# Ledger of designs, part 15: VHH binders against Probable cyclic pyranopterin monophosphate synthase (moaC)

Target 1, 244 residues: Probable cyclic pyranopterin monophosphate synthase (moaC), of Pyrobaculum aerophilum (q8zyf8)
Amino acid sequence: MIVDISKKPDVFRYARASANADVKKCNTAVAAKAATVASRYLPFLHPLPLSATAWCKDGKFYVEGIAHWQTGVEMDVLFGVLVGLLGSGAVKIENLRVEIKQKQTTPPIIENVNTSEAPITREGDLVASAYGRMKVVNLDIVKNPVEKGHPIYAAQTAAALNAKRLCELLGGPCPSVQHFKIEIITSDSVEVRTFIKARDITPAPEALFSAGVALLTIWDMIKKYEKDENGQYPYTYISELHLD
Key: E = the ipSAE of ESMFold2; O = the ipSAE of ESMFold2 at other seeds; V2 = 0.75 times the mean of E and O plus 0.25 times the DockQ between their complexes.

## First folded at step 8 (VHH; framework vhh_podentamig1)

Design e4 (from d1 with S102T; at its last look DockQ between E and O 0.84; V2 from the best seeds 0.00; counts 0 for: pae O 7.0 > 2)
Fold by ESMFold2 at other seeds, look of step 8:
Structure e4 (fold): chain B 244 residues (1-244), chain A 116 residues (1-116)
Amino acid sequence: as target 1 above (244 residues)
Amino acid sequence: EVQLVESGGGLVQPGRSLTLSCAASGFTFDDYAYGWYRQAPGKQRELVAAISRGSTLYADSVKGRFTISRDNAKNSIYLQMNSLRPEDTALYYCTRTVYEGTLDYWGQGTQVTVSS
């Protein structure tokens, strides 16, 4: 369910997201590209013409984006960070969060800048499992339908579809997924576990990706209830995401 | 506290070039995105170009002729305007993005007049 935004004006939008990860080489091109196509992967995200940039500094990976559009760009840049880190070989990601979300209200005319994809190197077993945890303010809302649908069921569906699609973003051969399983539980946080079995190519990046997509799908669906009066997310973030 | 000060406007002939500057102060420069807007007589304000830390956007009418840039050491934003046309005549404003629920920040504007 894509929320009706047909009456909202186009305004200039800006967001920056970051995460901590121990990577030797930053795949910024993949991150920027992924942000521009995030709506193809996060099912309730409105498509928008995003211009995105990524960089690394002091153990953190950043993506920022600007657009002139009816919706904000924070979920797009979060997705960019996730994919950029996976494309950089990360197996552990911490504190994936929105640092800044801003806008202007004056209508403008804007164009996108696209980037190209880079290949991925794959290592690991043909069976992979991943774990992720997201802190939220409104845990009760996660358990119940919201305007966009039921967050947990939507996340399970989005993760399953995305388990097969990371290679579209990273390049290279795609694992032939033979089995996918996801478990989402809520306690004092939202926790996800994914399990993937694949043929001949390790699905380790896909296990992380599908777990991340599940959490980002939930976040996107509840973000209206999570942000503060300045449109920021001081208490909502993915605290950890790693292979088992 | 928050200040955006435009300069560099003037009267120029068609086909010539002009560089606008915007000096920013009173806030953390790297935490925001910036834009140049213009308002011609009798028209609404329109975005000309925008810049974040690493990304730029341009209006179709100026693409290929105008270049936005920034200098973080000087907390300044620039608009290089080449191949100026009479329809570029306007009051040009520098602006900064804001958090939701707050008012937009604008400079006072600098006049660019392109006439033969």
Scores: ipSAE 0.119, ipTM 0.654, lowest interface PAE 7.0, mean pLDDT 85
Fold by ESMFold2, look of step 8:
Structure e4 (fold): chain B 244 residues (1-244), chain A 116 residues (1-116)
Amino acid sequence: as target 1 above (244 residues)
Amino acid sequence: EVQLVESGGGLVQPGRSLTLSCAASGFTFDDYAYGWYRQAPGKQRELVAAISRGSTLYADSVKGRFTISRDNAKNSIYLQMNSLRPEDTALYYCTRTVYEGTLDYWGQGTQVTVSS
């Protein structure tokens, strides 16, 4: 499942991701924590010792990370932004994107990372639906198997598994999921819609989370085709992610 | 033109302290992460410490003794080196991250020698 990176050298890696959202308080602790454990949730990410920080400014939420490791950290910090915004109570997220992805080529040294956690309060109905849209350059690649497998099938599976796992990151009781549906369509973009019914507490954060995980899984699987010559993603981003 | 200019090296006795400075120019300072690397004669360059806007990373051999910091107003990065040991003797380089597919930027470095 995990791509062989055993021959890649450790390189100093830096990435910054951001998204727009209007939240009253920014849960930066949850964002930083989520980035450090992203590989537990996005199925094709390699584990790495990430140091991450998060902040808010002018209606945007940011996560950046540094590591000295074999793989880049852009998908990890994207996941951090997603979870941080959900932990901040966001119901609409726009323009979740990689702003900066950089490296420095030098032989390695190993480092350990520490993080902290905080729970959130839930509010909303016991039935929730979410919509997400991701812009990609190579839409046809999404429709066909790639080296890691079929992006749409992998995304559906990752979303279903993650629908019940957000509370591991945010704290508090998990919704008792009674029903989960996901639909992924490709038009001029990749669009996802999730539906969750829970018995006891609102699954609204989980509807958003599962939609976001689906899109990030697709992105991760096709990212080598989306990069420009500088390794950036100028045209690949999650343009919107919101509750219906 | 990207410039990173290291200073503050010198000869110092074991157990003493030294502060290295790195002045950056020719680019938007806040768009990058920075590192201090060192290279002893006959050895490969190794990462000593790194800093982004809000995160730091240290090599195990210097953790607790060295502190990296940055001053965005002065476009400068610093390495405070306390409790210096002879094994810290090396040429110290300040560097920044680069975009994928571009060449690394390295200056001349500043020599730190720890000896009695």
Scores: ipSAE 0.123, ipTM 0.653, lowest interface PAE 6.9, mean pLDDT 85
ESMFold2 (binder alone), look of step 8: mean pLDDT 85; pTM 0.853

Design e5 (from d1 with E100Y; at its last look DockQ between E and O 0.12; V2 from the best seeds 0.00; counts 0 for: pae E 19.5 > 2, placed apart)
Fold by ESMFold2 at other seeds, look of step 8:
Structure e5 (fold): chain B 244 residues (1-244), chain A 116 residues (1-116)
Amino acid sequence: as target 1 above (244 residues)
Amino acid sequence: EVQLVESGGGLVQPGRSLTLSCAASGFTFDDYAYGWYRQAPGKQRELVAAISRGSTLYADSVKGRFTISRDNAKNSIYLQMNSLRPEDTALYYCTRTVYYGSLDYWGQGTQVTVSS
């Protein structure tokens, strides 16, 4: 299922993504970097020479990107927001979406970036579970194979492969993942639950990350069916992503 | 009404500098990214430079010679063109982007001519 590429790398590409989260410090450096390497983590994303900028304002975290390339940058900046918030210590993320021109935005407030070392807890195994929900217009498309493969199976695979890769992006000690489970339900939306068992370090950020990766993988695979006539996503976004 | 008004073009000798300006009105300036495109006679429009809130991008042919900037307080975008060459001769357009490089508004253009 090879999609043609009739366009040359001569088109200016731009997107901005945001999410709500209550974090004291914004890890904008991690967010901007993660956006530039998103194709290494979202399996169907094409690499591109992305320039990315991140900031936070009024309880929202933003990443925007520009490129002159054959593919868009919206999935890359969504990934940047996800990773940036996890790197900022977020345990609840809401309304992770691509911004639409009608949404008001204020000038950026760039805050200090900090990285925290996770403490080692040697009291036995540690568990974490996360829940995520994504609103989707074309739910039937999620349930069936598309040109890139089956969205549900791809998401399960991507989440499993990435369950222990968040520390590559954030730095610091990594949980020793012993068990990973993911459940994806296609009811009136796409719902994901992840469960991770690990030793020494809480896998809570990894549970959130893997759930987010699953949802973003599905979104990327169905995105051409979710766009409106203006190429925007008025009804497609991750409405919530949090620990259980 | 959305407006993009370019200015600053003219006739310039090779090796000299010129600054183009683009004044934006009728919309919230900070919500968009902007670009400068140029079109030489008989050629297709090509990207020269682009700027978002915090990132810039340049065509390979102008890197190191041209600088794009924006002034959010004045709702304006600028293109500083240094070390101009005859091949920079073109009609230069300021534009606003929406998605996938869909550019929904263009200025009328300002002519830059580089010759002796």
Scores: ipSAE 0.020, ipTM 0.610, lowest interface PAE 8.2, mean pLDDT 82
Fold by ESMFold2, look of step 8:
Structure e5 (fold): chain B 244 residues (1-244), chain A 116 residues (1-116)
Amino acid sequence: as target 1 above (244 residues)
Amino acid sequence: EVQLVESGGGLVQPGRSLTLSCAASGFTFDDYAYGWYRQAPGKQRELVAAISRGSTLYADSVKGRFTISRDNAKNSIYLQMNSLRPEDTALYYCTRTVYYGSLDYWGQGTQVTVSS
């Protein structure tokens, strides 16, 4: 369910997300673009008019975004970091998190930074699997239906739908997916494993993407229970996401 | 310990320029937004300019005259102040913020005095 926001006022919404990854060249153009279309991929996000920028420094990849709108932008910028890193060739992503999230009544101003784009070369086998782990405060809520639906079942569906959609964001030929499966386990954290078989083109980026989408879908569905009193996420983040 | 150290203030004639600097230490510089506030004698502290990673905000009274910038490599924030007026006379503070209008640290301030 996409929650009814028809009565919420517009305020300025800002967020910055980051993750660690070791990549040679950062695809910040793809990251910024992906953030602006995140609601087409994360199924419970409301569309909004996002302005976004992205950059890399010292082994970290950042996306920040702002909108004058009814909903926050933290999930959009998290999605931007995920896609940007996959577009940069990352095979291991750590500490994907919201660094700060704000709402305010006066406009912050963003200034675009120069972005870069690089074609993605795909390396790997035609069978790929990925693992992801997300720290959460409220594990019991992950296991049970919430207002938006059942988080685990929603995540499985979102991941399956998205398994063939990363190339829309990165460009180039798409893998012909022949098989997809996903397993989600709740232990002291949320753990996900994805498996993809494809024809002709390695689905390694899609294995990572699908795992990330599953975790971000769960995060979005439980986020009101994860926020602290200041609206931040000090204990909720994707600690690791990597190919097997 | 978090520190913000301002410098570059002084006595300046109207119409001239100054650059204020703020050196930050004791924390991860890139994680925060920064601002410059000022306080004239007997007045409340007011926002002058703020900067996030790629966004800036200016008080209406300084737009077009002042420019805020940051250098992440040097952990420093700057305020370029052009076309100074007597009304700009104040103690200027560098601040660290995580939310517009929300301050969690600031410096001791640097005095700017604009007079003939």
Scores: ipSAE 0.000, ipTM 0.124, lowest interface PAE 19.5, mean pLDDT 84
ESMFold2 (binder alone), look of step 8: mean pLDDT 85; pTM 0.852

Design e6 (from d1 with A59E; at its last look DockQ between E and O 0.40; V2 from the best seeds 0.00; counts 0 for: pae E 16.0 > 2)
Fold by ESMFold2, look of step 8:
Structure e6 (fold): chain B 244 residues (1-244), chain A 116 residues (1-116)
Amino acid sequence: as target 1 above (244 residues)
Amino acid sequence: EVQLVESGGGLVQPGRSLTLSCAASGFTFDDYAYGWYRQAPGKQRELVAAISRGSTLYEDSVKGRFTISRDNAKNSIYLQMNSLRPEDTALYYCTRTVYEGSLDYWGQGTQVTVSS
């Protein structure tokens, strides 16, 4: 269910997300664009008019965003980091997290609109597998229905739909997906494994993307239980996301 | 010492234009975002417009009529107010913000009165 927000007032919403990844060139334009359309890909995310900026520094990729709107922007900027790194050629992403989120009356600083682009490159086999791990406080909540539906079932569906949609964000041709599998388990954390076969174009980025989307869908559905008293996520983050 | 000094307020007739200026000193101008807020009698302060190096934001009632700008060479922020209405009557404050919830600074304010 997309939660009813019809009574919530507009306020300034700010968030910054980051992840560690070893990439040669940062595709910050793709990251900022992806953040602005995240609600088209994360199924329970409310649409909002996001302004977003992305940059790289010291081995980290950042996206920040603001909106004057009814809902927060942290999931949108997390999605921006994920897509930006995939558009930058990352095959291993660590510590994808919300560094800070704020609700405020004063506009935050947001830097220049990014114009940096990188060519789309695809390397890998026509069969790809990815693994992702997300730390959460409330593992029991992940296993049971919440206000927005059942987190694991929703994540499986969101991943399957998104396995074919990364090229909408990165440009270039879509892999012709022949087979997709996903397994989500809860151990000390939420773990996901995706498997994709494609015909002519490696689906390696799509394996990572679908795994990331699954974890972000779960995060979005449980986030009210994960926030501390200041609205931050000190213990919730995607610790690993990589090709097998 | 950090200073923000507003100027350019006054009494104007409806439909006229006015330019507010804010002179900043005592800090590195380029490192910050800036805003204009206003407060009418009996109302809370409200955002009018904000500007960073990469974006601008406007309150809905002023969008299309007001333009915020900055001049890094003069360490100044401006608010061009066109098509002024009586509802724009307020004390206008220049503000500085910094990322991550740092201290906001307010100028002394400049009065804008729109009246026939």
Scores: ipSAE 0.000, ipTM 0.144, lowest interface PAE 16.0, mean pLDDT 83
Fold by ESMFold2 at other seeds, look of step 8:
Structure e6 (fold): chain B 244 residues (1-244), chain A 116 residues (1-116)
Amino acid sequence: as target 1 above (244 residues)
Amino acid sequence: EVQLVESGGGLVQPGRSLTLSCAASGFTFDDYAYGWYRQAPGKQRELVAAISRGSTLYEDSVKGRFTISRDNAKNSIYLQMNSLRPEDTALYYCTRTVYEGSLDYWGQGTQVTVSS
């Protein structure tokens, strides 16, 4: 399930991910932290010693990461963008993608905006649902077992396990989850819908988080089949992720 | 026009500390990321540490002992090397990147020798 990388050499790994979202303030600290611990949440992701930074500009949120390690860092920085946007109060995320990944480099210098950690707002009902869509090249691989297991079943399990783990990353009170449901459908894309009921505070961020985790788990499991000849993902991305 | 000039190397005893400096000129310092590489006799060059505006990276063998830093006001980057060991003996190079995937300039190097 976790691919054997024991023979791979250490190489400098760099990636930058981004997404579009309307947020009033960027929680870049949470995004960078989340990227460094992504392997604790995405179940087939190899652990690695990531250094990460985050920023936002003109309606886009960015995370970049670097490691000298056996595996790439693109899934880690994607997770960082997801969590950072949820920690910034996003309810609609578009075009969560890997902008570039590279080997044997250092990250570029980009002027960071002045940002601070913002507490997550928990406005909304005690029942929440979220929808996500991911564009992929190889839908057939999503439907069939790969070396990491069955992508759809793995994603359903990962989402369920993670349904109340967002507050580990954001802090503050955790919703007391009473019910979690997830549906994953493959059409011309991979579509996910999550549903969460909580007793005490809105689980809306968790509905988005679990949907995002499901899609990122599928992406991680199929990524070797999604890369182009330069190791990039020009056609694979989470096109939308939003509350219903 | 681009220059990276390393300094601060020398002979030191094991367990001691040394600070390397890299002075940059001929370009806008703030626009780039930087690194320190080293090459011991008979070995390939290896990255020691790298720094962007918001993050640092360290080779595992130097974590907790070496610290990379930058001073934008002085157009300089530094490598603080603590608890030096004989295996840290190498020629140390300062580097700059222009693209996300390419190192485009190297300094001439400064020798660090750790022996009793």
Scores: ipSAE 0.000, ipTM 0.180, lowest interface PAE 14.8, mean pLDDT 83
ESMFold2 (binder alone), look of step 8: mean pLDDT 84; pTM 0.846

## First folded at step 9 (VHH; framework vhh_podentamig1)

Design f1 (from d1 with T95V; at its last look DockQ between E and O 0.08; V2 from the best seeds 0.00; counts 0 for: pae E 15.9 > 2, placed apart)
Fold by ESMFold2, look of step 9:
Structure f1 (fold): chain B 244 residues (1-244), chain A 116 residues (1-116)
Amino acid sequence: as target 1 above (244 residues)
Amino acid sequence: EVQLVESGGGLVQPGRSLTLSCAASGFTFDDYAYGWYRQAPGKQRELVAAISRGSTLYADSVKGRFTISRDNAKNSIYLQMNSLRPEDTALYYCVRTVYEGSLDYWGQGTQVTVSS
């Protein structure tokens, strides 16, 4: 369920997210665009009028976002990093995290960085599997119902729906998905494994995307309990996300 | 340890110019945005100007008269204040981006007094 925010006032919301990945060219235009539409893909995320930008530096991919709105923008920019890296051809993503989020009554300054677009190509087998791991503080809340519903069941559903939707964000041909599986387990972290079979072109990006969406859906549903005293996420992040 | 140190304030006649400087240390300078805020006696702090990697923002009261700039090689930001007015009299602070629920990184301030 999308939580009722009708009583909250508008304030300026800022966040910056990053991840490590080894890519030849950075598709920062796709990342910035994906952040602005993240609520169409993360099922409990509130829509908001996001302004976003993205850049790469020293093996890291960054997305920043700002909105004058009722809710924070950290999940939107995390989604932007995920999609931007997939659009850049990443097969391994590490340390996808919120670096900083902030809320203030005056407008913050958004760094303008020229974005670039790279051609989207697909390489790999017609069967793909991905693994993801997310560090969380509150594993018990992941296992139990919260106000937004059960995090694991919501993540499984969101991943399945999104397995067919990455090409909406990247452009180009969509794989004809024939089979999708997902398993989410909680150990000392939240772990996800996805499996996709496609008829015609590799679904490797979709295996990564659906795994990332599952973890971000869980994160969004539990984020109230993951914040520290300063409203930051020092201990919550996706430590690894990669093809098998 | 994060430090922001302002300098360049003083007493000046109306219509004249001053340049404020802010030296930053203890963090990666080029990853952040900065601003100048000011506080006149008995008033609230207000934004004067802000600068990011590629854009600037000015309060309406100073637009066209003040210019903010940054020098990444010197880890410094500057405020050039032209055509000063008595209403510009205030303690001027250099500021790094504000974090939700965290202490602002503010300098100690440099006094600007505009009087004939």
Scores: ipSAE 0.000, ipTM 0.143, lowest interface PAE 15.9, mean pLDDT 84
Fold by ESMFold2 at other seeds, look of step 9:
Structure f1 (fold): chain B 244 residues (1-244), chain A 116 residues (1-116)
Amino acid sequence: as target 1 above (244 residues)
Amino acid sequence: EVQLVESGGGLVQPGRSLTLSCAASGFTFDDYAYGWYRQAPGKQRELVAAISRGSTLYADSVKGRFTISRDNAKNSIYLQMNSLRPEDTALYYCVRTVYEGSLDYWGQGTQVTVSS
């Protein structure tokens, strides 16, 4: 369910998200574009006129966004990082998170971003699986329906639909999906495993994407309870996302 | 201590240009996004323009006339205001935002008055 925001005023919105990944070139154009259309993929996000920028620096990939709108932009920029890294060929993503406010006494040296639009290759088996883990403060809320229905059921549905949709964002031929499975477990964290069979080209990027979408869907549904008083997420992030 | 110090305001005739500056200190400049807000007498504060590391946005009323920019070497944000109109008369504030769009610090403001 998409929360009713019809009475909220427009506010200046800003967020920056990042993740660690070992990619040699960064597809920042795909990341920025994906952030602007994230609401088409994460089922409970509201559309908004987001302006987004992406860059990479020292083994990290960043997306930031600004808008003057009724809703925040943090989930949109997280989605941008996920898609940007997949469009950069990443097979392992760590610490996908919203940047938190840091107090510093001197400005760091600011380096220019190294941007490239490396094409993704689809080499690999026609069967792929992925694993993801997300740290959350409020595991009980993930297990129980609260505001937006049942987070796990919503995440399973969002992942299944999105397993077929990554190529809309990256371009090129789409895998003909023959089978999709997802398992979501709540232990000391939220864990997801996805499994995809395709007829024609490897679905490895889709296995990662669907796992990431599942976790981001859960995050979006519980974010009210994960935020601190300053609207930040000091303890909520996707710690691991990788192919099995 | 966070400081945002606006300057460059003044009295100008309609159709002329003015550049506002905002000098930032006491924090890491690159960690934030910035904006210019304005408040005319009797009206609410409204966003004029905003800038992040690489993105800008503008209120519809100023698009094509105003340009926001930043100089990371000088820790400064600028608002170039062209083709000024009497309705641009206001107190202009430089603002800093934290992640998730909270406006956590406002400068003291600089007055712009556009009058014949």
Scores: ipSAE 0.355, ipTM 0.747, lowest interface PAE 3.8, mean pLDDT 85
ESMFold2 (binder alone), look of step 9: mean pLDDT 85; pTM 0.853

Design f2 (from d1 with G35A; at its last look DockQ between E and O 0.81; V2 from the best seeds 0.00; counts 0 for: pae O 6.8 > 2)
Fold by ESMFold2, look of step 9:
Structure f2 (fold): chain B 244 residues (1-244), chain A 116 residues (1-116)
Amino acid sequence: as target 1 above (244 residues)
Amino acid sequence: EVQLVESGGGLVQPGRSLTLSCAASGFTFDDYAYAWYRQAPGKQRELVAAISRGSTLYADSVKGRFTISRDNAKNSIYLQMNSLRPEDTALYYCTRTVYEGSLDYWGQGTQVTVSS
């Protein structure tokens, strides 16, 4: 279920991700923590010992991470941005992207920790719907099976499994999910809609989270085809993610 | 041209301190993460410390004794080495992160020798 990394050397890995969102206060602690546990939520990520930090500046939310590990850390920091913004109360996220990823030759590993910030709040109805759109270079690859399976079906499954799990990352009470629906379509981009009905508290953050998880799962499964010659993603990003 | 120039090495007694410096030029300094590596005779290079904008990594053998820092205004990276031990004797290199598929960028190194 995980791609074979047995022949990849440990290298120094760095990535920085960002997104645009208007939030009053940034929950950077939850973002940094989420990045360190992203492999528990994005099904094809390898576990890794990540040192992460997060910050906000001029309407953008950033997460960066460093590790000495066999795989890159860009998907982990993207997940950190997604969760950090949801923990900051965002209902509209734009341009969730990898700003830069880099690597260096093998050394031993050091640990780091981050500080805590900002509590969460929940507002909205017991029925929530979210929309997300991801720009990709290789849409044909999204439509067909790859080594790890079919990207769309994997994304649907990952989103469904994660619909109940955002509160593990944010804390507080979890919605009792009664219904979950997801639709993923492809045309010039990858588009997702999620729908969640909960019994007790609004699942609005979970609708956004599930949509984001679906798109990030697809991205992770196709990422080697999306990189340019320098290992960057100039044309691959989640352009919008918002409540309906 | 990308350049990384280490300095500050020397011969010191055990328990003393040194500060290594690495001057960087030929690229946008703020866009990268940096590291100090060391290589003792007959051994492979190993990470000593690394720094991004807001995060650091340290080898277990140097935690609490060494501090990496960066000065973006001077395009420089520093390694403060306190409580030096004979086992810290090595050639110390400064490096920056590279894009995947690019060649590594290394300085020429600065020798640190810890001996009575």
Scores: ipSAE 0.128, ipTM 0.592, lowest interface PAE 6.0, mean pLDDT 85
Fold by ESMFold2 at other seeds, look of step 9:
Structure f2 (fold): chain B 244 residues (1-244), chain A 116 residues (1-116)
Amino acid sequence: as target 1 above (244 residues)
Amino acid sequence: EVQLVESGGGLVQPGRSLTLSCAASGFTFDDYAYAWYRQAPGKQRELVAAISRGSTLYADSVKGRFTISRDNAKNSIYLQMNSLRPEDTALYYCTRTVYEGSLDYWGQGTQVTVSS
């Protein structure tokens, strides 16, 4: 369910997300672009005109975004970090989190700025599996329907659809997915495992992407229960995301 | 103490340029995004331009004429205003973003008047 926001005013919005990863090159152009189109991939995200910037520093990858819109931009910049790291060749991502989420009450006007791309390299076998773990405050909410629908079922569907779509964001040859499965379980956290078979081209980035999309879909669906009184996410983050 | 201090306003002829400055103090400069807003008499306060570390936004009415920038070493934000029009006449405010549940922080404003 894309929630009815027709009564919410446009507000100046700002967010910054980050993750730890060792990468040799930082694909900041892919990250910034992915953030601007995140709503095409995270099924309950409202479209918004985002201006985004990405950078790397000291083993961390960052995406920031600003918009004048009815909803926050934190999920968009989280998606940007995920895709940017995959486009940078990351096979292990840790602590993907929202560092800052802020707004203004006075309405602004918005336009985007263009960015450029860096090259993407694929390595791995034609069968890939990935694991992801997300820390949440409200585990029981993940297992029950919320206003936007059932988080686990929505995440499974979003992951399956997105397993075929990462190459739209990264460019280059697309794997032909022959088989995809996903398992989402809850323990002291939300855990996801994806498995993909493809022909011709390794689906290793797609295994990671679909796992990340599943977790971000759940996060988006439960985020109003995860925010503290200042609108921040001090205890909600994807602690690890890696190939098996 | 959170402070935002605007300067650089004045009376100018149409077609001329001005540079507005905003000096920030009392908080970690890099943790926030910044904006210039303006308010003409009898109108609502409106966004002119905004900036994060590297991203910018502009109102359609100023795009191509105004440029927002920042100097992290000086904790300052600037608005370069070229090709000024009488419609740009307003009190210009510098502001930063706030966390949910907080009140907005505004400077005192600097007046820009464009007339012949």
Scores: ipSAE 0.142, ipTM 0.695, lowest interface PAE 6.8, mean pLDDT 87
ESMFold2 (binder alone), look of step 9: mean pLDDT 83; pTM 0.830

